# Designs tried in a protein design chat: VH-VL binders against 7-cyano-7-deazaguanine synthase (queC). Part 37

Target 1, 227 residues: 7-cyano-7-deazaguanine synthase (queC), of Persephonella marina (c0qst3)
Amino acid sequence: MKQSSSIIILVSGGMDSAALLWLAKKEFDKVYAVSFDYGQKHRVELDFAKKLTEEAGVEEHFIAEVPHLKGIKGSALTDRSVEIPSEEYPEGPPVTTVPMRNLNFLSIAASFADIYEIENIGIGVHSVDSPYPDCRAEFVSAAEAAINASSVMVAKKKNRITVYTPFLGMTKTDVLRIGLELGVPYEKTYSCYRGTIPPCGECATCRQRIEAFRSVGLEDPWFKKER
Below, E stands for the ipSAE of ESMFold2; O stands for the ipSAE of ESMFold2 at other seeds; V2 stands for 0.75 times the mean of E and O plus 0.25 times the DockQ between their complexes.

## First folded at step 14 (VH-VL; framework fv_anetumab)

Design b2 (from z2 with light chain D33E; at its last look DockQ between E and O 0.73; V2 from the best seeds 0.00; counts 0 for: pae E 4.7 > 2)
Fold by ESMFold2 at other seeds, look of step 14:
Structure b2 (fold): chain C 227 residues (1-227), chain A 122 residues (1-122), chain B 111 residues (1-111)
Amino acid sequence: as target 1 above (227 residues)
Amino acid sequence: QVELVQSGAEVKKPGESLKISCKGSGYKFTNYWIGWVRQAPGKGLEWMGIIYPDDSDTRYSPSFQGQVTISADKSISTAYLQWSSLKASDTAMYYCARHRGYSWETEPFDYWGQGTLVTVSS
Amino acid sequence: DIALTQPASVSGSPGQSITISCTGTSSDVGTYEWVSWYQQHPGKAPKLMIYEVSKRPSGVSNRFSGSKSGNTASLTISGLQAEDEADYYCQSYDSSLSGVVFGGGTKLTVL
């Protein structure tokens, strides 16, 4: 029995998952990736995710389809009748909330982990700046417990699956600093919920990204002055 | 093997309608944008527009908006290009092509149909 | 009308190296790394030769290479062969049109 040095990373194509991907390439012997097609308006993020995983050199990049999330009404990310807001995050879960998104994603990633006997599942959540309930420490702890209780690999090998969340307790700016030190190619990342090229610059995630770059004295590669 | 098979050559008169087809196989048809590209005799390639078959999200080049209709029937993995009233200037080769990735902006056309020659003359 | 500018024709002798230029603007080639090149023989559909400026799809000879500087992308064909005689088109996304743009095409003649 050998301790696994393998991880499967949830890669969205955004800043946080890119930083996690580059960090994981340093910390683990084998890095797998999974991305999710759940009918999001910003499908272009999947192409950015693929370009990032190709540059990082992952073992395999899975695309998991989650079509039932596509049919759920009331989320600005999947329901064409609901406009993506230009406002900052309001009090409580925003209209961009896809119900139980990360619970669905972690359970699917755990299935890949079980099949490929991967002992680490990485997700780039950070709690300080996130309005989403499924980006918080209490969620991660509960999900990890459920994964370990249901894992055939854990039962067979008497080991443990770890949900690797190195960015918990950090701000968006903290994560950006880590990614800059790691050499993340931020020009190859995509954050816009509207799915436009260029990014819209006005949705909550675009503004959060722009402000993170500004706070470290840089311009966002997508919105550099005098373009 | 990914394959795009287009309907056969058409000879039409001005004013007639026409609908040509492009059937995809060997991949999940609904996961990829399909584009239409025109090539007039002796001329270059012109992008006409695209469709995402899963939800029929359709975009047109400004040069072709209002000139043609792009549609798809995902149940039979087929995209369409249609005219309500053909003009002699519509005489061209028409290609369908698939974008390599999940978006049309960032990815090339990786697979092309064989082309459909449309001839409009009296 | 926005189209990428290519020379109408180029020629070269077998064994030589040639370069085809593709000039756009800051709304396309100058900003985005999503420049592609297609080869089209007479009566045939275009074939993808280069994507993302310099990447080759599987099955494309390493004699074909691509690069970009500023608003201009370039396709270079080394060791010219008779089979390289074809039309070549560059392609980019253009944000001002929210659409795909092709170059006007370049007829390559192998002498």
Scores: ipSAE 0.369, ipTM 0.774, lowest interface PAE 4.4, mean pLDDT 88
Fold by ESMFold2, look of step 14:
Structure b2 (fold): chain C 227 residues (1-227), chain A 122 residues (1-122), chain B 111 residues (1-111)
Amino acid sequence: as target 1 above (227 residues)
Amino acid sequence: QVELVQSGAEVKKPGESLKISCKGSGYKFTNYWIGWVRQAPGKGLEWMGIIYPDDSDTRYSPSFQGQVTISADKSISTAYLQWSSLKASDTAMYYCARHRGYSWETEPFDYWGQGTLVTVSS
Amino acid sequence: DIALTQPASVSGSPGQSITISCTGTSSDVGTYEWVSWYQQHPGKAPKLMIYEVSKRPSGVSNRFSGSKSGNTASLTISGLQAEDEADYYCQSYDSSLSGVVFGGGTKLTVL
């Protein structure tokens, strides 16, 4: 019962966007992808995103540059002078916060959706484990409203753009279980904020990924005992 | 067309300094890692190191760390390889090459310069 | 410096197939699918022939193919031609060195 609609998926190369991509391939006829180069230290994720979209067989994979986020001081992801922490997520926004990252990303993805008349924009946010404000239900609702209010396609065709967030309200472990059932090739995903090969194993995203695999009785493909 | 054009052949004496260049054109120079590869006469290819020209992030092979300086001037789309004091053992062909993708670890060298022959003799 | 192991030379007659091996370790060829092969004619720069073990860039003949098993990658040239006479180098990322490694090179002679 595949939907006859189209979707554009925000693909980072990580676990959550990979699970969303595989789910979208199951549920939609036409799947597009967009990834963002915003000057992140872990730019290697874009190569992993490309490998994932090639395997999934998307209609097209756009790479959008976001140069105004490049070199923003004070974020560990874009400022070389700020160290990527090894600690778990603190309460409140962590030093890895890039200002309004998902707002920037959704607005760019919405431009593609409007021009190519794509009715759905998919983002793999899940709110239970995330410290980031732009991964929460309140943000998603506001972004969807703004997109629909400004869309030429919506105004012309009297339809709607849906921000598709099937993982909202789930944990990383929940999303992992979905991806495993769907057959996501997790060895082809990349999560490390430090951008190293192999992944560092020490940053918050590496730790959460390792713990998610352990909680379902598996080893993370990157951190098997071979290391 | 992507093109890497290197500076001309050099004949030097031991102890002299040298800086050779590699100019990229036909692509956005700052978006790609540039590597340097050495080939001694009759020998194989040796990776020397790489640079990301946008921010000068530079990595060296352990064999060449401290032996050469890799740099770039993004305003003129040019990468450099430099010696402060040449040795006879530095006699070799030196290639610059571009990595294809977003990372130097996962992607091949897809475009190569023509090479710069450096001869160091007394 | 550590190099991937290749035979020093290989030979074949026109029309034959030949295979060049490239043996590394679990820190490079054994783990990563990012193995490349380069052809170098005398006095010329290397040319990319194969990447990601088995992919061919645009303009490279389908006579060139690649594969990997365990710690060993292989380049196969079918329908050997005189113009294939050159040096061939494999290349991989190596995590123990945090760097790029090349094979020692294989001189292909077309008899």
Scores: ipSAE 0.340, ipTM 0.760, lowest interface PAE 4.7, mean pLDDT 88
ESMFold2 (binder alone), look of step 14: mean pLDDT 93; pTM 0.948

Design b3 (from z2 with heavy chain E105Q; at its last look DockQ between E and O 0.84; V2 from the best seeds 0.00; counts 0 for: pae E 4.1 > 2)
Fold by ESMFold2 at other seeds, look of step 14:
Structure b3 (fold): chain C 227 residues (1-227), chain A 122 residues (1-122), chain B 111 residues (1-111)
Amino acid sequence: as target 1 above (227 residues)
Amino acid sequence: QVELVQSGAEVKKPGESLKISCKGSGYKFTNYWIGWVRQAPGKGLEWMGIIYPDDSDTRYSPSFQGQVTISADKSISTAYLQWSSLKASDTAMYYCARHRGYSWQTEPFDYWGQGTLVTVSS
Amino acid sequence: DIALTQPASVSGSPGQSITISCTGTSSDVGTYDWVSWYQQHPGKAPKLMIYEVSKRPSGVSNRFSGSKSGNTASLTISGLQAEDEADYYCQSYDSSLSGVVFGGGTKLTVL
């Protein structure tokens, strides 16, 4: 244990959040997790998130419901009338954007942090490869400022809440390399936007994951060839 | 206390329609997949299909696709299994069951209804 | 009508251990860790005994354990008791069906 502090981390069940979870278990004394049910088509990710937090041995794993995001039409992730694209990510925010997703998630995680007096909020964003504006340093800094201005814990303790973003400035491959060194069980991670078993292999997140594994000389556990 | 309560036993003739029900209580009904399972007399369990009541996302076993309709009324926390035209071979016990987690692929059925016996004879 | 293969029956005496097998394929048991076991007494609904191959729900005795090797999952019941007499079904996800598949069932007789 390098720190005698606590963290709540956002766990989606995907590669980045799994790497963050394993890193946080190394770096923090007490690790909490929160996952979000916002009506996503790929609800199976929540089951993978629960399995990961059970294996890592977190203090508590909260499931937060965000029904207002489900009711907003126009995102391929929550609206069955909008197809999940198989093409490359377009320049700018893709159709898979859920409105202000990470802002909603960080504010909810901050509420847990404030009540449980948790000093750190972890999110596995990395800006180099991400098409989403709410994965960038500019956003993280603004969110951290708003959280600290709003926190009763900060006012009481004269401490600060840190938004812990250890992967900022890294590529997907960089994050994967860290997770491999930490012993992340990548066969227990899931991030396919279509929610299929096996994962579709065609959506942008599946393609990016497959390529990251290839770049380190490995095959993705979900897409290994049978021999 | 999570509970699934099914409608009572039915005696029908071939060609008649039927709709049986499964009412969930003690949990947020719309957050869990509900499955239907058939058990012919003296036989094993057969998966028929599932529904996510919040948006009525419905999946069928290939053996039952087009043979039955699975539906839900989330306002009264009730799932349904229905036939437009019963056959003698539909004589069986029918169970509804809830999936434990947020998906149906990775999680078992953790709570079962008491079953509805459907008898189809002329 | 696709089923995982289980023996039709097994028997044991009180205090003994027995094992029930559940054999599938690479499209289900051989690939996925989502094997579950259900106990069904006559006239009753099934009850979940084991999930994720070897995990027990709260309230299920540690006399029940599970394992998997290759395409075959196993349920082991140690210290057999009269009330263990029931039918037992395994269950898995099957990717070729994009659906749930059950085993054919095993009748356990406690002698």
Scores: ipSAE 0.425, ipTM 0.789, lowest interface PAE 3.7, mean pLDDT 88
Fold by ESMFold2, look of step 14:
Structure b3 (fold): chain C 227 residues (1-227), chain A 122 residues (1-122), chain B 111 residues (1-111)
Amino acid sequence: as target 1 above (227 residues)
Amino acid sequence: QVELVQSGAEVKKPGESLKISCKGSGYKFTNYWIGWVRQAPGKGLEWMGIIYPDDSDTRYSPSFQGQVTISADKSISTAYLQWSSLKASDTAMYYCARHRGYSWQTEPFDYWGQGTLVTVSS
Amino acid sequence: DIALTQPASVSGSPGQSITISCTGTSSDVGTYDWVSWYQQHPGKAPKLMIYEVSKRPSGVSNRFSGSKSGNTASLTISGLQAEDEADYYCQSYDSSLSGVVFGGGTKLTVL
């Protein structure tokens, strides 16, 4: 219901959150965004996120700081002594895991949802076999339950907060197809965990992005040859 | 009220060392890249390098790599530019400047210090 | 090392429009839309006038506009006024250097 519904979405500047943003602009009357500064090496993603939300025309785009995550050792995303791997994801949680990242993010987004009386929180997670435990359906269900139990808005209005996850059960290629049909400007998205310009092309997320474009018969805008 | 205040003018001889400062106020100093820009007398602007004060991530222009040291002390919200051995060709105005957003690649310099004039003469 | 190419000087009469060019390569202006322009009056620090090719920060007159085509960005000043007399520098990211690059600067003279 476009007229009476609102959503706050988690926007990282990557492909999946961009597809969610464009989908949300079509599906919801008011779209808010939140992005997180948690000390990631690839901080440039925040500037890409702001440019995407400006183009999409969101109500507000919040940047939330998560400073306690900056000091965590052993994650390749926040610890300068740990290299970003060029290899494929391991079977277990990869070295790029930031402990409890999406739990922190959803709880903060829920605070904004209470303040603005927003009934939907959107996150662009997909694939139930994700290497990150906080990107899976069982996590989303548990987080939604905790949010609803904690929400002042829910307690007062007797409504419900929905964690909107339209891409669960989809592949990255499926999400890309949706974004292409919606007109997502993929040249304005950023996925690289190394934070380089151009993107490194070697980390797991760069490789996944390149393969997704190839699977739909396109070249990744970042890696296309001479325009 | 973002402000960058630089240390005063310096007159030096070739071979001497020098460290000049840039103190930021009115914003969270550790959240922004700080760059150094040189302007020789009557010449244009030259990018020297940048630092992210939170973790001291530092990048140099190839022209200045090994010629200067960029550093920061986040406890006093101050960035530094340092020479171990000055040359006459180092005579210039030196500006510190802040990048507008979280990125030095995609964002301009939105606030500039007043400049520090360094004169190196034999 | 690699500098963006600007004309050394341009001039115009009050009320006219002038354009300052900034030519780079495919490693900078030709690929990235992160071109900025700075105004510098004598004895003063540079001031940001345009960013992201065509965006104006708060407090900058709408007489200043920017555009880009291919490897060349342009700053246009319409309704030229005496206080516009200054040096103008363009700036971009350059991927071959993994760094920031400035133009050589353009002296604008209002006749």
Scores: ipSAE 0.381, ipTM 0.780, lowest interface PAE 4.1, mean pLDDT 88
ESMFold2 (binder alone), look of step 14: mean pLDDT 93; pTM 0.950

Design b4 (from x_d with heavy chain N31Y; at its last look DockQ between E and O 0.88; V2 from the best seeds 0.00; counts 0 for: pae O 4.7 > 2)
Fold by ESMFold2 at other seeds, look of step 14:
Structure b4 (fold): chain C 227 residues (1-227), chain A 122 residues (1-122), chain B 111 residues (1-111)
Amino acid sequence: as target 1 above (227 residues)
Amino acid sequence: QVELVQSGAEVKKPGESLKISCKGSGYKFTYYWIGWVRQAPGKGLEWMGIIYPDDSDTRYSPSFQGQVTISADKSISTAYLQWSSLKASDTAMYYCARHRGYSWETEAFDIWGQGTLVTVSS
Amino acid sequence: DIALTQPASVSGSPGQSITISCTGTSSDVGTYDWVSWYQQHPGKAPKLMIYEVSKRPSGVSNRFSGSKSGNTASLTISGLQAEDEADYYCSSYTSISTHVVFGGGTKLTVL
């Protein structure tokens, strides 16, 4: 049988999740969103996520709290004693790694998917140059298997839950091109890991964003010179 | 119900110290920024600063940096405003307020305490 | 700190519509959509009426609306009522010295 297709999107307020959100609005009948408060220094991203989901017109936007991640020391994103680095770090997981972040997020999103009978869970990971273990294809496959093994929907033979990862083989620049074609309002997205307003322009994710815009012949809306 | 309850009115002399309090109830205290706002007699509102009680991340208006200390004790859901040496010009109404946004820049103060009147005179 | 410009007073008759302006710069109102408006009756704490330029908290009458154009935000009160008589303050984040500022306040008199 065919039912209206639906998806729940993990929305951080950044470029990749915005592109995924706009793509999902074109590809699915019903689009839900979930965002996570895990004690990140850049909590302002949640304010941007709310504005994006309002503009896209999602069915519901859930904010899930993940308090156990707030207390874990050693990540630059949640531990005030650890600085957000400005340098690139080509070896191993960076100091900005939050332990098993996307595993926590996908399991929580899966609970919403089961409750609301949503067939798809979307995450904007791209693995071509990802420094984070929980952004890679191997992780996504394992998480999908665990979700389907525990899903009430699957147990009732309604449908399989799919982890939708359309950007997995792409670069940051590729994802940006897709978002520009889709009309993503990039001035309403936020990427800075330091959580400053305006964005700092010097942390790794700010630098990646700025370079992605330059590579397509554009300036980042946050860093355009005003006249 | 969500509320902020402030400590009572204070009458002090110049040079004395003072710590006033703001206790939150009916919500998760550590999930919201708490700000302090001054209103001198017959004057408008002045943003003094703000704190995130979970980790004590604190921001001050340039006019109040070094003039007061904002702190919190999350174990008792209480924020504080403190002077080490009061001046006559500190005579004002002081409000605490809960900030609605996930960051302190992004929205507004949605819940206000009743105010604490501080009078500093010889 | 007072950094946003509001008229000192405004007046209107019951049933009329009035608008209170809040003028800042490109470092605050002109760039950021985090403008809020507060109503304060004599002897009372301020009450949030509008946030994020135009959004109304639950329980605030739809007679109150907000907008922004360039460096100026506006609070509009339609169907003016006696209880609307109060002081009104706007507020915004400013990137200058990285803090929040209030306007000087506007006294609304219902005639």
Scores: ipSAE 0.356, ipTM 0.767, lowest interface PAE 4.7, mean pLDDT 88
Fold by ESMFold2, look of step 14:
Structure b4 (fold): chain C 227 residues (1-227), chain A 122 residues (1-122), chain B 111 residues (1-111)
Amino acid sequence: as target 1 above (227 residues)
Amino acid sequence: QVELVQSGAEVKKPGESLKISCKGSGYKFTYYWIGWVRQAPGKGLEWMGIIYPDDSDTRYSPSFQGQVTISADKSISTAYLQWSSLKASDTAMYYCARHRGYSWETEAFDIWGQGTLVTVSS
Amino acid sequence: DIALTQPASVSGSPGQSITISCTGTSSDVGTYDWVSWYQQHPGKAPKLMIYEVSKRPSGVSNRFSGSKSGNTASLTISGLQAEDEADYYCSSYTSISTHVVFGGGTKLTVL
């Protein structure tokens, strides 16, 4: 039996998920996307995610609502009483941590994978620079095992679902280089945790993005100066 | 049916207060930004500001900051526009409109209320 | 506040094609793809005709199309009909003072 390759990509609208989306369009026959509305302050990222998936030409782009994450207090991303820091993360999990975020997201994506018989679930994690526990290789491995144990498709077809993590072991700069080679339209991506237009340029995510562009001799498209 | 229904026309004197309403139905009210747009008699459309009813995140045009208050009561799917002290120059048609984007900067207003005519005269 | 510049009026005969311009700056139309167009008949609320420069909401005729070049967006109405006679407004986000602006409006007359 000949099986076509297909993937569902977790798309946030940011640099890493955009690079993954463009890579997946090169590597897989059918590309689906899912984005999550979990009450993040930077909900504008969903508008950018829609633009990216439209330009990439995905089969379907799902927006999954995760309202239980919206009500959880203590995260700078969802709780208006907690400020988005300008400083780099000095120790421990940052205040921008949303509890179990990628576990929730991968389980929801796995449900779509089962119904559409998709063999791959793509997530743009890279463990070298990440302060988040749900962006690490050990988490990905455990999630993949749980997904395969739960999948009706796997049980019926005797295949496997792969959690596709091509950027594991890479820095943000490495991922940027890949995306530039693939032709990712970085001016159509959005990284700011404050949700402003233009991006704030001051939060940790904005600074890391700006630094990544500088390290490859480029300016961030959001902050380019005409020469 | 998705609709925004506004409160009826108002005739007021300068110095009086006023609060007009915009009630949404047929959709999940807390998932969309609601904007207010002014149209003075014989004039064009002016963006006044916008609110996300779920958490009351509110943004104002510079021309209207401090001149009006935008608020919402999500328990009754209603947005409000209010003045503490009306002026004759506040005479206009006022529309509420639903914003289709996840953020207020993006996209457009896809559903409009019927308008509330406010007349302020001595 | 700065408004986007539109011609005050435009006219055409039934069946013809007409174009309405909306000129802004690099702080709005020139940079952002969130240009929208609204039709307003006398005494009625505005109706969304075009969003994201060129997309049509469901129920809007394909006779309406949008585009932009540089700092100018354009609404084109082909196969002009009497019912198209209305005021038309463009709109865009602006990073100057961080708000949304409308154009001054264009009165379309069908002859």
Scores: ipSAE 0.443, ipTM 0.796, lowest interface PAE 3.5, mean pLDDT 88
ESMFold2 (binder alone), look of step 14: mean pLDDT 92; pTM 0.942

